# Ledger of designs, part 188: VHH binders against Flagellar brake protein YcgR (ycgR)

Target 1, 263 residues: Flagellar brake protein YcgR (ycgR), of Thauera aminoaromatica (c4kar8)
Amino acid sequence: MAELSTPSPASPAPLDGGRGDELEKFTLRGARQILQLLQDLITHRGLITAHTGGGHSFMTAVLKVDEERGRVVLDPSPDPQANRRALAAPRLTCVTQLDGIRIQFPLVGLGEGQDKGRPALFAPLPAEMLRLQRREFYRLQVPLAHELSCLLKAEDLARKPVEVSARVIDIGAGGVAVVVPTGAAEFVIGGTLPACRLALPDGEPIELDLEVRNLNRQTQRNGTEQLRVGLRFAALPRAADTRIQRYIFKTERALNAKARGGL

## First folded at step 17 (VHH)

Design LB26 (from AX8 with Y100H; framework vhh_7pa5_2)
Fold by ESMFold2-Fast, scan of step 17:
Structure LB26 (fold): chain B 263 residues (1-263), chain A 121 residues (1-121)
Amino acid sequence: as target 1 above (263 residues)
Amino acid sequence: QVQLVESGGGMVQPGGSLRLSCAASGFPFSSYAMSWVRRAPGKGPEWVSTISDSGGSESYADSVKGRFTISRDNAKNTLYLQMNSLKPEDTALYYCAREHYEDFGPWFDHWGQGTQVTVSS
């Protein structure tokens, strides 16, 4: 029995996918700071996405902070199935935006009940909340016209090699997010995909190793699903890093010019 | 700067129709999935509909299936929601929202100020 546990390399990642000490400077741990931020979310009617795992999420909002009982009160989903999944989940990952700042926090020990005769969800106050400026971990959403692709070297269910061409939907200093056809390959969180090829405009594809960080199923059409895969650059040569940063910088500047109604 | 500006709300009688618009600027609109989210008086936010970046795929909340249609015009950087057979239960502030993906999954990193829809009976 310990009061506190230190994260280890083999343990579940710290808040926001295991970015370790890098995120500590953006993490609020003071009780008064947490209470104030939750109250700000109430005041500004923040739209919160609560992730329950398995690619499932629902919309909620902070209804009330019960300081006396040390808990937060949340609006339940109008979908009873979403509420059942939330109550069964070991942890909710809640994420929202306030004045352009990304706010993220975990909720553990979710329960249901009523607040003033209305259905409500209850959880202990989070021990920590993350606040990130957009610029600090910017990810460029890739224009469809750029036709960015990444050829993934993966395995099927029988552990046979397969090559999957995936569309790159976003890119940052630390990785890419891609969409892959349903059933094209088996992906394991924490698994490494060696010698993948990232096709950027201008020049030869970049060969690099990618680590699978997250998997999200999206239902796009009537029953149609696609898999979105978050991939971290596991070992990035300096020349490749320079090319990726150059692409991000140039594309961002071009998009900012277009955004202002430029031609 | 990313901006999403909703319009087209108003007061309508049950069974009526309304078309919402969302003007997007400050980002490559054609590269983002877009959603409509609503918040009714005395209730929490409810996801209504999502459309893929290309417009080739759509999804809807069970409460609005068959009555609402989401669409987009990537040349005009505009998102739409056609609302038919409106019910008093559809009364809400309607937000245009941009979808973003992180390690934990999709969420909305920007939304507009909302446009009010009131269905009175």
Scores: ipSAE 0.623, ipTM 0.865, lowest interface PAE 1.6, mean pLDDT 83

Design LB27 (from AX8 with Y100M; framework vhh_7pa5_2)
Fold by ESMFold2-Fast, scan of step 17:
Structure LB27 (fold): chain B 263 residues (1-263), chain A 121 residues (1-121)
Amino acid sequence: as target 1 above (263 residues)
Amino acid sequence: QVQLVESGGGMVQPGGSLRLSCAASGFPFSSYAMSWVRRAPGKGPEWVSTISDSGGSESYADSVKGRFTISRDNAKNTLYLQMNSLKPEDTALYYCAREMYEDFGPWFDHWGQGTQVTVSS
């Protein structure tokens, strides 16, 4: 655990994508509101994705809320390794939807046991839950035909500057996700990539600073490896924000028109 | 209005095959990764398989790898799951789910009512 013998602890991924104060107005902190929302998830049989860190997650659902003991009871994964990762994780990030509203909450202090003779996971009630309308969290899946790219200013293994043209796979108000070949550059969660250039179809590339938020290694069917990198806009001028939102709106509108019958 | 409607479930003997379909409407289907999730009696939900928006990449739970094949037809707004070498442990309600990707990773923002698969003698 000494700092010289292990890598520095990575900054934990924020529950709210690093938009702390902006999402405060959507955060429920009242005990009665939290209890009611958890009960609604039970009633609607919500499918919950629980993220344990390191790119790992599993499916769960709320079995019951134990108000007397101040805890929530969850379905364990059928995969014993997923349960082991969950129990070892300092924090779970749970995310689901209810009537088109994104519901997101942390669980800390996960334990295992039994409920009515069946295996179960237990955690203290979350102190906070986020309720976000689609517009607040929406990510446009970028059509391949748009060939949207972001020129990343990064470093290689020897900390020498490299430029990588990465394909943008999704884009939202708060950031982009890109794919790069494995080994093209080194990325550190929490690290800043300065003066990157986002190329939208119309106009000059947008110059912006990007913060690395998550990394997921993927192996494609042909055996090639690629890295999916989640990047947050560290600061976004009003003009850039307007251009990005306009691209998202126009693209979604065009895709919806095509879905209705070949426009 | 986003709608996902599963079909193709039924009763089948161990070792048999079934093909599930999911009809999607109310959104640009070709722009979203899609998944199959199942819920067996007395158990929690289990992720089964995901396919990318283009169909260019697929992933599977270890329990079904080599037996199930996910595919999609973007012209028909339809997702498929070909299930071969079915086992009693595959008995479950199968859901079609739409995937979103956020800073913390993937999650599902819509799913259908499910289609029942029963593997029994």
Scores: ipSAE 0.679, ipTM 0.892, lowest interface PAE 1.5, mean pLDDT 84

Design LB28 (from AX8 with D103E; framework vhh_7pa5_2)
Fold by ESMFold2-Fast, scan of step 17:
Structure LB28 (fold): chain B 263 residues (1-263), chain A 121 residues (1-121)
Amino acid sequence: as target 1 above (263 residues)
Amino acid sequence: QVQLVESGGGMVQPGGSLRLSCAASGFPFSSYAMSWVRRAPGKGPEWVSTISDSGGSESYADSVKGRFTISRDNAKNTLYLQMNSLKPEDTALYYCAREYYEEFGPWFDHWGQGTQVTVSS
């Protein structure tokens, strides 16, 4: 199989719970721009991961763009099951990079056939393509020494309000991932945690609403269980966004410097 | 700048072995899951194997399971692929790729130039 990761947390379709209005400025809808970008992916032999839903994905690439028929032609997976899942999916979410820029686009109405006597997948040209700079999608793995925390306002298993100080393990423009002891609070995918407090090293905690996006249980070597919780920023003041981006940028530079030192 | 540089490819007889290496620089290597991806002549890309950031878990494509072993040395910022019992169908350009995980799932945000493996009699 072309399946990539070991665990696959439940995931909605891309952009469904995201930054819809904010992503509009990064979205290409012009037919000529879309054709040119697809051609650039062919020229640079872009490695595309196509997500078919339910945590399933496969590797593909653009073989050609059929402008006359308004179609894109793609490499099928060597795994027949992956191809069957793709053909049955209501949509594919295709993700790749070009010169460090994240490229994402949907494909709907996937079919199969042949191109020049070889198996191929076909789909209508996407109506939109998303181009994101690294800073817009990147997530920093937070150093333990930074002691970054987020005070979560949640409910316990008895539905009573609790405050949980959670360690932030990664952070990006769109959210954070935290770890919480199992049983400290109940989290539901799609649920909102209001008025949480994100503590950054350089000032006052940032008060914000967080949406639960994913959950993953971890068992530590001592047998203690922890829950990894992925949280999306529901609304973020511009000053807070600027502070988060500066923290990410400076920390990545410092970590890169240490990596070059052989640490 | 993120750089991934593959090496160790070459020509080998069926049944032979090769060990590929990937030298990583410009990022905290120990914080990322890493993968090997290959592209054979006239075919699309195929995912081969992934190793977690700590090295604590590994996964393999069915076509290579039992024959290939992925490993990493976080102190040396190096990823490896030990390839045993090589078959002609393993002939491909092999890429080292950095895995990035988002809510829709994993994808690759960087990959190297590749190293060529040719298995022929």
Scores: ipSAE 0.742, ipTM 0.915, lowest interface PAE 1.1, mean pLDDT 84

Design LB29 (from AX8 with D103N; framework vhh_7pa5_2)
Fold by ESMFold2-Fast, scan of step 17:
Structure LB29 (fold): chain B 263 residues (1-263), chain A 121 residues (1-121)
Amino acid sequence: as target 1 above (263 residues)
Amino acid sequence: QVQLVESGGGMVQPGGSLRLSCAASGFPFSSYAMSWVRRAPGKGPEWVSTISDSGGSESYADSVKGRFTISRDNAKNTLYLQMNSLKPEDTALYYCAREYYENFGPWFDHWGQGTQVTVSS
């Protein structure tokens, strides 16, 4: 029996490894910073979801940081099977939040023992911890029915201006991901696309400047190629920021309501 | 500023009853699913129950089904847990938690200080 069984999945999935380059700037590797963040989890009684692989997870918390021995002490699961899976796993991926900040870190070499006469799990201090403001990372998967599009002002191979209507596949406070037909335009990572137009369901298109962050060529099962382009909002007016956040919130509420109506 | 304050815990004998309350402030309470989570020394946090934002749907851990009832009053921004037929195994610090739904699914982003429940003879 899983301790976090609900009508919805009990915990967030670990972050996509393909975003390694984007996440580097949010990764803490200093021993002092890691110790302080772990202490903050103790102070705030942070509930941690520990993923053990194979779709299994359990809820835990940091009991203390043993600086002298370079290890963290964790609450074991009340489910003995979850503890056995955790001890057998080569790696745990721990996910939690503090005041809207997403925190994710690995633990390797989990062992069991006792702390002050009660069962506990032990692991070496993590070598790195990811610390992301929710607004910096959160992405809403755009429902196909919304038909969100962004008119990109880009250049072709000859550096001639070209306009491309791209489908928006995800959106966050910091940017969008779009899909474009292969060969429709040339994109350079770090390049700026000025005066693009983002069409939301309500109101006039939003004019904004976008910076190219990443490129991913994908082949669909039917053999069709698409270019996925990650775009950052380079300069976002307050009114545009508010409209984008309202769209995200309204859509998430609608999806959340639908999900809670299911088993 | 999100704030969750639990109350109603105490000491009770096996077979007894307690009603926990959680006063919520600083967010639109009626727009969030809410949960109860418990934690005992030597045992990790255990999810107990969840109620949808409207109160129309609820779910329970197998260990408490038939004994506990979760409810909410959106006009008063208050979450409740009625606990009947209490067992020594129910001894724990009980937290009120706000469920947050993102691309990856639900998790808890805020919880209170907890209220202690002790079931002993």
Scores: ipSAE 0.014, ipTM 0.420, lowest interface PAE 8.0, mean pLDDT 79

Design LB30 (from AX8 with D103W; framework vhh_7pa5_2)
Fold by ESMFold2-Fast, scan of step 17:
Parts: C-alpha cells; sequence; structure tokens
Structure LB30 (fold): chain B 263 residues (1-263), chain A 121 residues (1-121)
C-alpha cells in the first residue's frame, strides 16, 4: 500500500515540554535505576499526579513493580471518568517528588485489570525517568497582588497581528509562564514573539523576544478555559536580566518576611 | 526548607464536623495554590479540594461538594478544610499539598505527613 495518508496530528508533547537535549543529563535510562526509583516511590508512598491531556489529571500511586512482566501497577482513580480518559490517552505524564526532587516519567500502553482482586491500572515500565533538583526547575510564583503582565505580540487564527495582555503566573531566570483566554491568539511551539513587553514594578516595561516552549489548555473548575503558555527569554540584555533577577529576589524576600509574620 | 504540617483530625460520628488546619513554612505561602488530598486504607490518593493563591477561586471533588469548604489565611500561612456532614467514606489520612504549574498542568511538589480522620459510630 502506497496511499498518501492525511497528515497525522502532532505527537503528544514530549515529557520535558520540548527541552529534550537540555534535560538529557537529568534523564535516567538504566533499567536498574528506573526500578529502584519506582521502588522508592512505593516505599515513600509518593503522591503521583498523572496528566492525561486536555487539562485532565488524576491522583495515583505505584502499587508495585512487576519485573517479570516488565510493568508497573498503579492505583486507579475513584472517578470512573478519569480512568476512562487515562485508558484512552496516548500517554500519561506522571509527576511526583521524592525528598524535594522532581520525578517525572511517561506511561504508554495503559491497561486495566486486577491486582489481588482489586481494580488496578497497568503499564509497561517507562523507558526513561526525569529527576530534577528544585533549583534546576525553580520559578517564582508571581503574587496576584503584583498584577504582573506581559504584552504579547502574536497572531490570531487569521494570521492578523494581535496584542494580548497576559498575566504572568511564574518567572525564572530563563523565562515566564503566562495565562491567556483560550482563543485569544495562535501560538506555535518554537515560534518567536518579537518585541513583547514585560511589565515589572518600578520602571518602564522591558522589551524582549520570547520563544514559545510549551502550551497547556486548562479548564478552570468554574468552567472558564485558559491557555498556559511557557515562554523562554530568547535573548536578554544584561540590564533586563538584572531587573528580572532583582524583582525575583526582592519579591521572594518580601514574601518570606510576610510568611514569618514580618512586614 | 518547605514544611507543611496538618492538624485537626480525629474521630467523629457520621453527620459530624471537623476542621483541618495546615501550617505552612519555608516558602511564600501567599504565592501558591494549595490543595487537600486524602488516602483511605487500601485505596489510592484522591484529590479533595484546591484554593488559589489569593483565595479567590475554589474547586472540589464531586464526592465532597456542598459538604467541605476550603479556605486560607495568608497572614497566618495557614490552609483550612471545614468538613461538614461527614460520612464513613470520608475516613482517610488527609494531606496538605502545595500546587505547582508546568506545561502539562498542575502537580504537587510538596505535601505533609497527613492528619487522620475517622468517621465511625
Amino acid sequence: as target 1 above (263 residues)
Amino acid sequence: QVQLVESGGGMVQPGGSLRLSCAASGFPFSSYAMSWVRRAPGKGPEWVSTISDSGGSESYADSVKGRFTISRDNAKNTLYLQMNSLKPEDTALYYCAREYYEWFGPWFDHWGQGTQVTVSS
């Protein structure tokens, strides 16, 4: 057969949000290392969030590792719809922490059955697991009171220029995450948004180029939809970098002081 | 060091009420959405409720809607769960969890040791 098929939809987002090469050194691929880490999650009763796509997720935990059958056994959700979404998903993105270390891994080929007479979910052992220290993924969660915004220069569905004022939800040395209403603009992973304007307290907006690194559509529980956009600083002048670092430092110090009952 | 310490659990009869508290330290509490997650004996973890960093938005699992109320006091770095009309199926260890957002969605990067809630006659 040589029929030209309709183009398939893009593969599900990679485990690391398209940062494969950057995170390779934090990726475990040894079978014994993967088995040991999964066993550690069992021992410490790790709370795992499993993302099924479309803004959906459920809580799970590793029940056991079946080395003979090469599979991991997981707790199903008490919500039957969450289990149906999980079984229909092309992959799960599983995230947890162990001693402050972020642990992340994909599961593909999810099935359902029983373990010792109880409902269970089964998947082949993951081929890789990502393990990151907090400092390697840390971003300041921006206080709502700061009303931090970034004016994005993007395109709408008709490829017309559009300006979107997006709320900044987190910020780090390498970029920001923003939220926009679904449909406000068209974003393409790897695309560049030129001459965007990041509004920090104290001073003029910072003009900078942003690269779209990831997209996640979220349905809020009040029914409103929003798009979370991860944006990398494509290039930062030293003055801009200094202002961003000062904002992060100042905000963190002020919030830590408030948390301790300070000013 | 991030610390979350739950309290307020105990034994109560069906139809009773309990108020859980979570004391947070080691991070800017007012900048994070917070959640309650529970795990009953022999069952997997179940998400219960989430509150936004400002307290302006709340969400609940269908199993607890109308019975539980999540709240927070950012001045005291404390998260609360008011539990009313308790049922035997609410028996579980209740965890306070800190929510973090990534490209794939929210997840919990820290949680406490939990506080036990037992609903029985």
Scores: ipSAE 0.659, ipTM 0.887, lowest interface PAE 1.5, mean pLDDT 83

Design LB31 (from AX8 with D103Y; framework vhh_7pa5_2)
Fold by ESMFold2-Fast, scan of step 17:
Structure LB31 (fold): chain B 263 residues (1-263), chain A 121 residues (1-121)
Amino acid sequence: as target 1 above (263 residues)
Amino acid sequence: QVQLVESGGGMVQPGGSLRLSCAASGFPFSSYAMSWVRRAPGKGPEWVSTISDSGGSESYADSVKGRFTISRDNAKNTLYLQMNSLKPEDTALYYCAREYYEYFGPWFDHWGQGTQVTVSS
């Protein structure tokens, strides 16, 4: 009944984590612009985090851009296992910053070889690169001391209702990101979790509907697995919106005052 | 104005110790996980260690596990790396980096100028 179009195996995954055309105006697709941005990352010695999926990532940097062959050359990880994971991955999500601007781009078709006698990773130039100013991606990192939680109304593997208390790791005007123990519940991107309860300091929990926007499994370096879930506020009442904005404002102000050695 | 200023590097003999410090300013330090990343001459960057915003959890690269200890003092807005049993291969420029989490995982949205550590006999 549903006409579901599954992406072709040859097609890269969406760059923007399912935000679609919301980020189109920040996406560079011109070959010249892409080459220039990669060259800027070389000039500024950008520290790039390359995500290989499954919660795995490694540090890299752009070593050079081979304009004639349409390739980017990257420093390999000193960890051979990280390089093996990268080469086996269908796609890398590379992310860095330049002058506080978030730069994100995919790499597909990663290969391994040598560049002037040094080990190197090679990939075709990305077809697109994302540039986001801080205000477009900013979310308050929730202080761990606040122990901010959200009680999620979800389903387990057997489709039975479960309630999961999830730790809120970041919060913005449009939603929250939470951490859920692996196996605690099943989530479907685009699915709605009704009547969830967001516990803010200084007040009663806020009841709200949350839409699942993204899922990423994190394997911490100590081997602990957790699921990070990005949740959008679906139907946010004005009073709830006001409380969330007040929490963000108060927390930012208090943390900024502390950072400057304030009161 | 986000600033991360590393210090405490220098020259040391193999088996020696150094304590690196990172003075953070211009942002709410206690809300961010922090990391140390290093870059040896002619090599790419290598992640060394991460500490959670509270200091309650920490992780290390296998190459430094058991020798290095990451810590933080949120009251002083300072990150530390205690480096023991230093080896020549620990020679690198050491960066203090601020961790930011997105749907795909952590990345670094700010880092300092670095402090040079040279381990030689």
Scores: ipSAE 0.739, ipTM 0.910, lowest interface PAE 1.0, mean pLDDT 83

Design LB32 (from AX8 with E102D; framework vhh_7pa5_2)
Fold by ESMFold2-Fast, scan of step 17:
Structure LB32 (fold): chain B 263 residues (1-263), chain A 121 residues (1-121)
Amino acid sequence: as target 1 above (263 residues)
Amino acid sequence: QVQLVESGGGMVQPGGSLRLSCAASGFPFSSYAMSWVRRAPGKGPEWVSTISDSGGSESYADSVKGRFTISRDNAKNTLYLQMNSLKPEDTALYYCAREYYDDFGPWFDHWGQGTQVTVSS
């Protein structure tokens, strides 16, 4: 069985998934801008996914912004266990979109209470919010026919080195998501997998370091469990970045043309 | 460019059935997992069901399991939700949503305007 870890310690983690300086220009820190963006999410009925760590998340929405108390009020999950996980988490990472722009923000110090006699969650207003246009956050869903794979260098349950060939299910400028069988290797959020090899359809495999950012267990129709692992490129040579971007662009164009022509 | 348009909602009595449809355009539909999400008045959004890109895998919220069936037709770029044995608590605006995975996990990067389902006597 694979063991899933949660981020620790309780100090605020970067909003950018560890891509610090590159995403600073997309980060809002002005109080008025943050209040206005949260109000826009209310107005447009944004569907928010709140990640509580360890591969767990729940759906929520902003109910209101309480400027006087400096807090945001959120809908609780209909699942009591999800609410318990959220309240116990050091932080929530909230993700949504507004007009095709990815919005991401942390919430720390989550509490529960009542709003007009109804159950509600509340947290202090976030000190920062991230706004990314599609090109900065976009992930290409990889066609099965491309057989895109990544050889991961990880550890098994006994902490021994193991190599796992994982199927790449999506790819973007910042990383890949891969699928591995449950129990094939141990993954720790924030851990680094050194010298992995990403195989693109053209050219030689790209050697790169990957950081584990998220874990999500998926049960297939046949009852088989797979672990979906989100991996960030720790650093990319410019040549590797160019090859990945070219693959994404070319494949997206081909898929969009095929979808329109296949009506 | 991405457009999701729901239809098939309406008013129905408890125990009745409805079939919702979602017409997708502006993206390679067959490459994305798709979901149904609902939002009742005065409640937060509730995930209802997800179907994989191929249609080979489905999942359901406990509240609808055994009553609802999600399906897709990749040739028609259409997502469906067959809703049977409807209950008053199923009353909600139902959204078609495109599932997206990034560094933090799955989330929804696009959704439609919704179609209203009202279950009452």
Scores: ipSAE 0.609, ipTM 0.866, lowest interface PAE 1.7, mean pLDDT 83

Design LB33 (from AX8 with E102Q; framework vhh_7pa5_2)
Fold by ESMFold2-Fast, scan of step 17:
Structure LB33 (fold): chain B 263 residues (1-263), chain A 121 residues (1-121)
Amino acid sequence: as target 1 above (263 residues)
Amino acid sequence: QVQLVESGGGMVQPGGSLRLSCAASGFPFSSYAMSWVRRAPGKGPEWVSTISDSGGSESYADSVKGRFTISRDNAKNTLYLQMNSLKPEDTALYYCAREYYQDFGPWFDHWGQGTQVTVSS
């Protein structure tokens, strides 16, 4: 097996704290979240491209997180010159991908040593990590307290138009999943539901066309059937896309603030 | 104890097919969305596909869309990936992963050990 080639992204942006809403929405600063992400990178055994400046980079991986000493342990390059450049650099910009999400984080204060008798590089834990969401697959589980609904324009079993208020159970940039009572309407995979209305907290309902992507019929423990319907946003206007993304990030921030220590 | 065990990898010729399986234990499998993630020899990790807890929704990376199909059997606690029209660039170690939603996207809180897929003429 040849030494793995370095996937160098074109012009990786350094992490600049205090930049506007775009970078802040995607930045993790909680110690638990940072540790979980680093552990996921270890489990994944994924390749990290470490940029040392001056157009130089090398391939590495997180081998270990030392919580006791507040350090990450990195795989050194087999190229001694790359390791010397890394140690001389004031900052490494690390770039990788997990689950289609682009991850970037800085490492400052790189040192060299040994881990279990093997050469290793180590640095203090990053204070922040940037996660750039893929639009199509992120799904926010909608809090019940938000009472999100989508008014679906569909057909009944007799092919007559009906309006069904469906509860939104998850939402992403690419669509929503809703639940409806069995028999409320007929859905066909690939069918389009025109001029449906998505109600978000704050503001007017968003009018949009939805494509039926999947159907799952579930019998509840009480014998009641419900239908889960996966719906894709067709031709979502930029303003609507912005509002949906804003709701997702605002809600996720609120949930993260509670999880970190609202107690 | 959460465990995910992948199987079904192997060597195939370009244009061939493989079916990967992931046996899950130690958690209520039917309550979790599940994903396949791969790591190719010369690449970083790449998300491949996700399936919702019920099996009602699926998503795919553009590189595999139309060729791969994700499915699950909640009665057997098993996740599957049907891989058709395999290409040399599909050569990778394939991981089964359990999704955990936090911050801006799905995290993977538990992974398997992976199963190797090699597509070679």
Scores: ipSAE 0.000, ipTM 0.146, lowest interface PAE 14.3, mean pLDDT 76

Design LB34 (from AX8 with E102S; framework vhh_7pa5_2)
Fold by ESMFold2-Fast, scan of step 17:
Structure LB34 (fold): chain B 263 residues (1-263), chain A 121 residues (1-121)
Amino acid sequence: as target 1 above (263 residues)
Amino acid sequence: QVQLVESGGGMVQPGGSLRLSCAASGFPFSSYAMSWVRRAPGKGPEWVSTISDSGGSESYADSVKGRFTISRDNAKNTLYLQMNSLKPEDTALYYCAREYYSDFGPWFDHWGQGTQVTVSS
């Protein structure tokens, strides 16, 4: 049977955008395990990307774990605006890697202060941390030559229907990331785009409903802006799941063969 | 195995220029967005710049806009950062990082050991 499970239409999970119950077996909840993992991140000087919502993020690292006060101490961003956004955010989603394993955890109740006379951010220890091997979190970075596209059914500023053909930049079991010219459509995090069409190289386009998960703005070399949009499969039929899985595996095998052949 | 190896750092005077390079191996370089991240003593890591997989789009931290240019050569599996009009506050260890995209946005799954840039009069 298929390696990828069909996404559930359950409510979005706080830790991983809608797959919380499926990820329970990968979730650490033991206090000692959490402390040890945070200490491992300190020892290996792990770079952490902290997502503050609305497509905003900053780089941080764990400076220390304060067991006595039940807090983790983090590097602030050198950008004051990033720190203000982080302090105003209801939660941070922290993502990092340790020896090929993805580590992900929430921080709630962020504050600022000083540690040994230097600026620092403080948060209560996370109650849970997610550890995933590459196999469990993998998203295929789509080769440009494949020209994979998704026809998005969205709305403009006046709430008029518009159709936008967006380039797919990555694809996984749970969704796709696409790039859209700035101003082509309006996207709201948590909003649903119904009856979109994903074009794979083989066969008819797949009709599916997509939920907007994140937004990130980028500037092109010609000075125009584009928007990177993360989209979750709201409900994925078994046949669609099988086609997406086949595309991912076939493409990954071809890319791995090319990488090894370049010896 | 994924490897990212930075080079081109050194010591320069304020107003000087440096070009950093990152040699990538062990993965399909042309399929990944790439970034430069820096870390200075007493400061946390700071994202500097990102370039898309094609090289068609790029973004910069406000502190470096107009002075730094990110570029890539997919045929050579190499990422570059051209740094002009360098300031003392640009002094840092510069990392090459591979961007990965999750449900919450971009993050980095691999990075190199870094190359040191020192701007001093």
Scores: ipSAE 0.383, ipTM 0.748, lowest interface PAE 2.7, mean pLDDT 84

